# VH-VL binders against UPF0111 protein PH0637, part 44

Target 1, 226 residues: UPF0111 protein PH0637, of Pyrococcus horikoshii (o58371)
Amino acid sequence: MIKMQVWKKLFAKSPFKPLIRHAEVVVQTVETLEKALDSWARGDYENMKEYAKKVDDLEDIADKIKSELRDSITSKLLMPVQRTDILEYLHMQDKIADAAEDTAKWLLIKRNLDSIPNDIKDIILKMGKESIKAAKLVYEAIKQLDNVLESGFAEKEIKKEYKIIKQIEEVESKIDGLDSKLMEIVFTSELDWKDGLYILNIARTLSNISDKAKDTAERIRVLMNK
Below, E stands for the ipSAE of ESMFold2; O stands for the ipSAE of OpenDDE; V2 stands for 0.75 times the mean of E and O plus 0.25 times the DockQ between their complexes.

## First folded at step 14 (VH-VL; framework fv_amivantamab_arm2)

Design y7 (from w3 with heavy chain S52D; at its last look DockQ between E and O 0.78; V2 from the best seeds 0.74)
Fold by ESMFold2, look of step 14:
Structure y7 (fold): chain C 226 residues (1-226), chain A 122 residues (1-122), chain B 107 residues (1-107)
Amino acid sequence: as target 1 above (226 residues)
Amino acid sequence: QVQLVQSGAEVKKPGASVKVSCETSGYTFTDYGISWVRQAPGHGLEWMGWIDAYNGRTNYAQKLQGRVTMTTDTSTSTAYMELRSLRSDDTAVYYCARTSYLPGDWVRFDYWGQGTLVTVSS
Amino acid sequence: DIQMTQSPSSVSASVGDRVTITCRASQSISSYLAWFQHKPGKAPKLLIYKASTLESGVPSRFSGSGSGTDFTLTISSLQPEDFATYYCQQYNYYPYTFGQGTRLEIK
């Protein structure tokens, strides 16, 4: 089991380094989703489809890494952090990639977007950019948690961590506001009802990316207190 | 320098067709769309439709559906608008305009051709 | 189709005057509205897009405002070159319809 030896070696260096490796793939997943969203908004179905396939492939890789990490973990490798806290963090971080794949799947459903007005397309893209920003901040947060550990929980490093967590919460709040604005537009416009359902489901999956990013940030608070 | 240069004025009889060209320069042709707008004498501007220079997608005003065809030639950076089954009320100045189709900048008609007068008379 | 209604249909004004032109959409277009200046024998000129964003090279005496269904174009101090016909256009829904125009003439 050569992959398990690699993961066990990383856990021995720091309980957070394997989580950073997983987060790198999650960031690639959401960055690829951004390209799919840009192509979608332009009406470039074929290019969007190619990026959506890559999102699916990257999500599969993230899920595989999660499974390998779960199989490699032992309680002795993780001092001072509990195994269950690491696994709970990993679960939430992996759900960010899951939500990105869900978004990609919804994008594929409609081939022709001419019936979707431009204000709706722009709100969806803004929600996408904010959701992806939240996921990237999670990557920064887990990297900073490793710095907190290496410093022996220095007050300066803890303060940096809380600042990143606050930024994640602010981005999630922005997305809640955008979702409310989008809902109003969809329900007060002359939009076909099937297009409305399509748009609102895309918005829901984008909101889920930021929700999982916020949940992951809350797990960082738990890890920092252990 | 962005420039759109249209073909010259035309006189046509009812029932004929006209094809107006719009040769572009000074930018990457496939990054934008081309809209066509016309103005009948003594009247306002009317949007006719547009074409995405990247992939050839079109959207036509419903009033003109079935009578208009918009095309592009990427090798010459030129857009074309053909209007068939001409009627007297198609007499107008026809303009091409560069159109952003990028999110956040949708449908910004920032550069226009000089206009092409098409006169339809017996 | 989204109906765009401008008012007034014409206005006479003097150099230095402040002029306001109104545009109303038949349903909400958010902020997806542009203003054009059109002089006879010339191509239309984009002044403002996204309801309030000045196009590059357009003098600051031009401003736009509004969202939803009601929009205004304001010229704060008319210059001789500003006498033209002005059009609003919505670009939220296909087809991208124009208002009927407002002629701005010298007194």
Scores: ipSAE 0.585, ipTM 0.830, lowest interface PAE 1.6, mean pLDDT 89
Fold by OpenDDE, look of step 14:
Structure y7 (fold): chain C 226 residues (1-226), chain A 122 residues (1-122), chain B 107 residues (1-107)
Amino acid sequence: as target 1 above (226 residues)
Amino acid sequence: QVQLVQSGAEVKKPGASVKVSCETSGYTFTDYGISWVRQAPGHGLEWMGWIDAYNGRTNYAQKLQGRVTMTTDTSTSTAYMELRSLRSDDTAVYYCARTSYLPGDWVRFDYWGQGTLVTVSS
Amino acid sequence: DIQMTQSPSSVSASVGDRVTITCRASQSISSYLAWFQHKPGKAPKLLIYKASTLESGVPSRFSGSGSGTDFTLTISSLQPEDFATYYCQQYNYYPYTFGQGTRLEIK
């Protein structure tokens, strides 16, 4: 109940401030995933496992925040933005953390990576870096959206927001390219089906981080046009 | 400056074991691995395996599985390679090499020891 | 295992000559290829890594190119100290494997 009151107070100031708080945890989640991927690439399973657990914990926190925010947004709360729009945004933003969690889960299923060639590992790391970049940009985007609102939708601030959105789209495009390259390598290599499945699912879940980031950016576009 | 200094030449009988040491200096030992490469007379270079000094993880060439053991001592920044059940075709110069194996800086043998001659003869 | 095949096995050249050594992998190794110089009684020396990146301290007359399965080491102008045996090495797959070597001799 106390937490709900806190969220209501934040919503009274801005409909986006609570979303920024949630985004902060999402960023922490993907940053922790980055650490897991680094350990993963080095073959340090124990540290990777620890980071993976932290990713899971942070995702849980994000979920809890999301739930609290949903409960705090009632018909009685006066906001300049429609409730449905806020919830849709929050849902997309939260899926970024979910994708990070999914990635972490896949990292845990294989202890020895000696059968995975280094070129594949390298591509996965690159995909991870870019996907995480997209998530961080979402955090910047929602902060900037708050600035747009505070400025009374000043043109200069709107331009800044669109620039961030464009950057998210560019990162997503880059991930798509990396994913295509990885698929080609996996299917032309002598990897067994288990290793192939393992790598492709890591790639899929990593790519999903940037996909959801892009979706989140699209929701921001919708919010700015209303 | 990075240095790898190996132990001296060895003469062994068939069936015996040999343990070669590689003392390192000039860098953080645990940030890298150590690879072992040998060269038999009249032959090329052959990768034997490597050990990650960070976590002790190893990977050995299959042909040497069961006969080779690589270890590290972080307190002395020294790597060891033990080869058991020696035979005449194990006669070679054995090299240790610093091995990078980090994200964004993949495997390369950038610094080498001076080599250790191991002779196996009856 | 990845088989690395060098060509030629030996080459005779003179100081100032351009020398090219090729290395072929049995399957794609992307760009994870290194070139080493080895002189008798000395430790091997890393020249090139990641197919084309020159190791620090290595003269610029050495260059590497290629990706996938075909790779080339080039010495633009051979110097007296360059006479040695050269090896390519893949480090994309375990086990890491070397080519059979190319002996560069004085003509």
Scores: ipSAE 0.872, ipTM 0.943, lowest interface PAE 0.5, mean pLDDT 94
ESMFold2 (binder alone), look of step 14: mean pLDDT 91; pTM 0.910

## First folded at step 16 (VH-VL; framework fv_amivantamab_arm2)

Design j1 (from x2 with light chain S31D; at its last look DockQ between E and O 0.88; V2 from the best seeds 0.78)
Fold by ESMFold2, look of step 16:
Structure j1 (fold): chain C 226 residues (1-226), chain A 122 residues (1-122), chain B 107 residues (1-107)
Amino acid sequence: as target 1 above (226 residues)
Amino acid sequence: QVQLVQSGAEVKKPGASVKVSCETSGYTFTDYGISWVRQAPGHGLEWMGWISAYNGRTNYAQKLQGRVTMTTDTSTSTAYMELRSLRSDDTAVYYCARTSYLPGDWVRFDYWGQGTLVTVSS
Amino acid sequence: DIQMTQSPSSVSASVGDRVTITCRASQSISDYLAWFQHKPGKAPKLLIYKASTLESGVPSRFSGSGSGTDFTLTISSLQPEDFATYYCQQYNWYPYTFGQGTRLEIK
């Protein structure tokens, strides 16, 4: 009700401003996940659990904002942009927070990490750092898309947007490389199979953060091409 | 400057226990762990285990499991290693060493105590 | 437990010689390998960590190489203060085991 009026006012200013507000929460979610990962690697289960709870809370907030935005959209208010395009972007962007929550869920399962070698812990933390970078770049990308629209699709602003999209692709490629290296270590080491499964699922959920960031960038690329 | 100062040499009888202290200064104690390493006469270095000064978590070498206890006192920035049921082959110089447990820098033993000779005889 | 095997057990060399010491792990430790210098009556001294990274204050004549299971410490031009026992240590898997040591002796 009251929030729907706020959303409708933001949509009236720009079809992308509400998406920027959602992206802010997505960034907070992934930044909180990084703190959970740092605590996890140090063997600090209690702080890791506290941060994992905050990730869950932030993902719930992102999902609620998504629902409120869906309820607030009218097709005539968004004349230069189709309602379905906004909702499809929102869906992809929200999946970034979903992937972060999935990672947090897996971190909670194992309390003692002494059986996990340090090279594996380091790769997981590098993947986490890159996932933060990916989420922040998505936030910058949606802010820049608003600038592109406000400028009437000025070539200067479009070039800035493509630069951000390229950076997202580079981060996704780096995470893919880290994931491949991790798979090699897990399958060629004497790591227990339960620990292997645990580690590979954490890696999969971290990779999914960058995959969803790349998917979001592809939605922006399509919109930029008019 | 980082400094680790250990308690003095001890002579013990078989069956007794010994508790060696490692008093640290020049850094934030809770940011690191403390490893204990010993060297018997004529032998190489042997890692005994470590303790996190952050949360007290320990990992002990299997050979010593059940006989060793490592503790910390954060108010004095001091780590302790207690070895029980002493045997003659526990005669060694015992070292404490600062170890990182930070990502990317897990076990760089960059600063060491001066060593504590424990002699188990008679 | 990961067993660390050093070779040779001892080496006799003269000042100015190039010396190499090898260390083999019983399973892959990636590059999570450190080298220490130990002189009687003193604490061990960290020379190299992460297989090839020189600790600050250590002379550049020391270098390390290797990854996986096979590692090498090299002293490019031996100095009088380098006569000591050298240990490798893996720190990828608990317990963080040491090699048995290599004594570097005056010829």
Scores: ipSAE 0.610, ipTM 0.840, lowest interface PAE 1.5, mean pLDDT 89
Fold by OpenDDE, look of step 16:
Structure j1 (fold): chain C 226 residues (1-226), chain A 122 residues (1-122), chain B 107 residues (1-107)
Amino acid sequence: as target 1 above (226 residues)
Amino acid sequence: QVQLVQSGAEVKKPGASVKVSCETSGYTFTDYGISWVRQAPGHGLEWMGWISAYNGRTNYAQKLQGRVTMTTDTSTSTAYMELRSLRSDDTAVYYCARTSYLPGDWVRFDYWGQGTLVTVSS
Amino acid sequence: DIQMTQSPSSVSASVGDRVTITCRASQSISDYLAWFQHKPGKAPKLLIYKASTLESGVPSRFSGSGSGTDFTLTISSLQPEDFATYYCQQYNWYPYTFGQGTRLEIK
């Protein structure tokens, strides 16, 4: 109840302040995944496992925050933004953390990576790095959205927001390119089907991070147009 | 400067074991791995395997599986390669090489030991 | 295992000559290829890694190119100290494998 009251107070100040808090945790989740990927690539399973666990924990925190926010936001708050729109945004933002968690789960599946070629590992790492960028941009986007609101929808601030959204889209596009490249390598290499499946699922879940980031950005567009 | 100094030449009988050392300096030992490469007379270079000085993880060439053991001593920044059940065809110069295993800089043998001649003869 | 095939096995050249050595992988290794110079009684020396990146301290007359399965080492102007055996090595797949070597001899 105390936590709920805190969220309500934040909502009273801005409909986006609580979302920013959630976004912070989402970014931490993805950043932790990057550490997991680094350990993964190095063949450091033990550290990778620890980081993967941390990703899971952070995702749980994000979920908890989401739930609290969902329970705290009511129509009585007289928000400049509709409750449904905020919740839809929050849901998409939270899916970024979910995707990171999914990736972490896959990393745990295989202990020995000696059968995975280095070029594939490098692509996965690149995808991971770009995914982090996407998550961070989402964080920036929601902060900027708050600025847009505070400025009374000043044109300058709106332009900044659209710039961030565009950057998210560009990152997503880049990741898509990497994913396509990876698929080609997997299907043209001597990689066995198990390893291929393993790698492709890592790639899929990583790509989903940026996909959800893009979706989140779209929700921001919706919010700005209302 | 980075240096890898190997132990001296060895003469062994068939069936015996040899342990070659590779003392490293000039860099953080645990940031890299050590690869072992050998060259038999009249032949090319052959990768034997490598060990991570970070966590002791190893990967050996299948040909040598069961006969080779690579180890590291972080306290002395020294890598060891033991080859057991020696055969005449194990006669070769054995090299250790610093090996990067970091993302973006995979498996670069950038510094090498001077080599250790191991002769297996009856 | 990835088979690395060098061509030629040996080459005779003179100082000042342009020398080209090729290396072919049995399957794609992306650009995870290194070139080594090896002289008798000496340790192998890394010349190029990642197919085309010159190792620090290596003369600029050495260059590498290629990606996938076909790679090339080029010495633009051969110097007396360049006579040696050269090896390509893939480090994309375990086990890491070397080419059979190319002996560069003085003509």
Scores: ipSAE 0.882, ipTM 0.945, lowest interface PAE 0.5, mean pLDDT 93
ESMFold2 (binder alone), look of step 16: mean pLDDT 90; pTM 0.905

Design j2 (from x2 with heavy chain Y54R, light chain S31D; at its last look DockQ between E and O 0.78; V2 from the best seeds 0.71)
Fold by ESMFold2, look of step 16:
Structure j2 (fold): chain C 226 residues (1-226), chain A 122 residues (1-122), chain B 107 residues (1-107)
Amino acid sequence: as target 1 above (226 residues)
Amino acid sequence: QVQLVQSGAEVKKPGASVKVSCETSGYTFTDYGISWVRQAPGHGLEWMGWISARNGRTNYAQKLQGRVTMTTDTSTSTAYMELRSLRSDDTAVYYCARTSYLPGDWVRFDYWGQGTLVTVSS
Amino acid sequence: DIQMTQSPSSVSASVGDRVTITCRASQSISDYLAWFQHKPGKAPKLLIYKASTLESGVPSRFSGSGSGTDFTLTISSLQPEDFATYYCQQYNWYPYTFGQGTRLEIK
């Protein structure tokens, strides 16, 4: 296929360039999810539904790219990094898009949000903003890893990489804090139990985005260390 | 500059209806909602309900359910509140207020109309 | 519905005094609480939102505090223009209810 030849050519230039292309779609997926969350919080179900469908479509595209990349890697390609490490990175990076799709599916369940208080909506929106930040930082991290390779693993470029990884950890910590606050509100308020279950599931899928971003950052450490 | 300009004072008989307008300017109308608040003579503020300018969704105070209708006209950036089957105790100043539902600013009433006196008398 | 209870119902004070008004919610509203100043013949004026954030143009003598169910508005040095009725309002849960008001009067 023409696309497979493109992927093989990119792998020949750098083991990280195809991963950067996949990350671009992952960022688009999470950015679209934020638009779905904004519409959701405003009570605009029809607009939220349209964005949720776009999230599903983008996740399908990310899955397709993942499959094409897995098919394009052979043992005969000369690579500075092991095939297994590339595939494990790709797996974790793709899970970010999967988690975004899970969130979108939960948003669709409830059409009227008048029973959900504003403090809960605000926390969910903040978690969404941090999830986008996490995905964008993963994108920056894989781009910086390509810079590390191009520089011949210069210490200056490695330090930039570790700084991005630290930022991902800080974002994950922020989402953990928001999730803890949300849990306290749900369990100590007069919220109906069905609404509580609904909100906690949304929160868990958003937390999973940051968890997978952190896991992806750990795979960048493996790729950088060789 | 954000402005909310309401229609003029009205005198009505019991059993009639009144429709108060709230013409907005200086902001994107569909990014906000409009709440209606009234104050009867000698009483405090009473929230009547609100309407989303984005999608027309409403939430009315239970006391007024069945007697109140809130609408918007996006082409003129105007909100309307109609109160039917008027009674003497509906005599009040009626305010519209911009209602934010943007992240971080959920439903704070930052800009108000000048008020519309509705007097219900025989 | 969340009930908002203000105390006291009225305060008699002199220019320069510190005045404290409290507001209690019947259940947690986190910090989604606003304070309004209302003078006869005028529209209500937003003073404070998110329990403690001053609205633009509001003098720094006004301050708010609290979270959960118990909230306080403080005027640190009362000025002649501050004599008015003050309302708290929660905006966490529909319907967005007001307290009954606190009338601040000159001695």
Scores: ipSAE 0.514, ipTM 0.789, lowest interface PAE 2.0, mean pLDDT 89
Fold by OpenDDE, look of step 16:
Structure j2 (fold): chain C 226 residues (1-226), chain A 122 residues (1-122), chain B 107 residues (1-107)
Amino acid sequence: as target 1 above (226 residues)
Amino acid sequence: QVQLVQSGAEVKKPGASVKVSCETSGYTFTDYGISWVRQAPGHGLEWMGWISARNGRTNYAQKLQGRVTMTTDTSTSTAYMELRSLRSDDTAVYYCARTSYLPGDWVRFDYWGQGTLVTVSS
Amino acid sequence: DIQMTQSPSSVSASVGDRVTITCRASQSISDYLAWFQHKPGKAPKLLIYKASTLESGVPSRFSGSGSGTDFTLTISSLQPEDFATYYCQQYNWYPYTFGQGTRLEIK
C-alpha cells in the first residue's frame, strides 16, 4: 500500500518515471546474466549457479514492480498517455527480464561443458553481450521518452528517441545473424544432439532478450505517435 | 616476466608413479590454467590435459584417464602432474604450459616450461 | 577426436626461401588453431594463435591463414633460426590435438 502510493506520486510527475525504475531492474537482470554467461563459458559452474540465482531474484523483483505499477496506474495519472499503452509497454519491457531468466535456467541444465566447442561458446558470449546492449538501449529509450514528454514533444528530442530505437533494431539484427551462424555450426558439426539442443535453447532465449527489446521499442513508437 | 620452471629429470621403473612440478611466476596464477603436453622420442606433441588454477577444474586426455592427476597449489603458484602405473611408452619429455581460458582467448599455450624428461625403464 | 594432418611431414629449404606448411582438420575448428615451433632441447614456442594472429615477439615473417578445416603457416623469408619442427594444434574441441609435425631442414 505504501509502495503503491509511491508509484502514484511518480506517475503524477511523469507516466514514464515508474517505467524507468522497472527498466533499471531489467538491465540489472541482463547484466547479471552476462556474468553468469562468463562463468558458464569458463566452466565455473558454481559461480554461474550463483549468478543464475541472482538473475532469478532480479526477475522476481521486476515482476513485483510490474505488478505494483499495474495496480497503481490510473487513467488520470497517465494523461496524456493511455493506461493500456503503458501496460503494454511494461509487459514487453518485463519480458526482457523473463527472457534473461529463461537463459539462466538453461545454463543450469548442463554442468560439464567440455563437449561444447569453444567457437560455440564464443558465439553465445557474443550474443549475450549484444543482448545486454539491447536491454541498456531500452533503458535509454524509456528515459529519452520521458524527455520527449517533458520537452513537449520537441522535434530534437523525438529524433533522439528514434535514433535509440534504430540502435535497438540494429542490435537485434546483429543477434539474429549470430543466431543463424550458431545454428549452422550446430547442425554441421559432430556435436551431440543433446548438446546441440542445449546450445540452441540458450541461443533462443538469448535472442529473445533482443526480440523483446525490439518489441519494447515498438511500443515506444506507438506511444510517440499518440 | 612470465616463467614456468619444471622439476628435474626422472627415472622410474614400470608400474611406478612420477610427479612433475611446474613452478610459475610473473603472472597471476589463478587467472590461467596449466596444460601438460608430452613428447615421446621420435613422436610429436601430445596433449595430456589441463587444469584451471582458478577452480581446480580438470580435463584429461581419455588415453590417460585414471592414470593422470593434475593439481595446483595457489600458495606456491605451482602446478603438478602425476602419472601413475608408468609404462615404457610413457617415456617422454613432459611440458607444462600456461593456458588462457578467457572468452576470446581460449586455450592459448603462450608460455612453456623447459620440459622434464621422464624415463621409464626396467 | 579431431585429427590434424600436416603437410608436408618434412621440407628442405634454404635461407631466404618462402616456406608454406599446411594443416587440415578432420572437421571444422573454426579459427581455433595455433602454430608452434619446436627445437630440440627447447620448449615449444607459440607462433600463431586464432589461425592468423601473430604472438607477441614473433617475427613478422611468420603468418597464418585459414578457417574451418584448412590452415596454412607461411614463412616469407626463411632465416637460419627457423629450422625446426612445426606443429599445428586445434583448441576448439576436447581433446586438444596436434598435427604430426613438419620438420623444416636445411637444404
Scores: ipSAE 0.874, ipTM 0.940, lowest interface PAE 0.5, mean pLDDT 93
ESMFold2 (binder alone), look of step 16: mean pLDDT 90; pTM 0.906

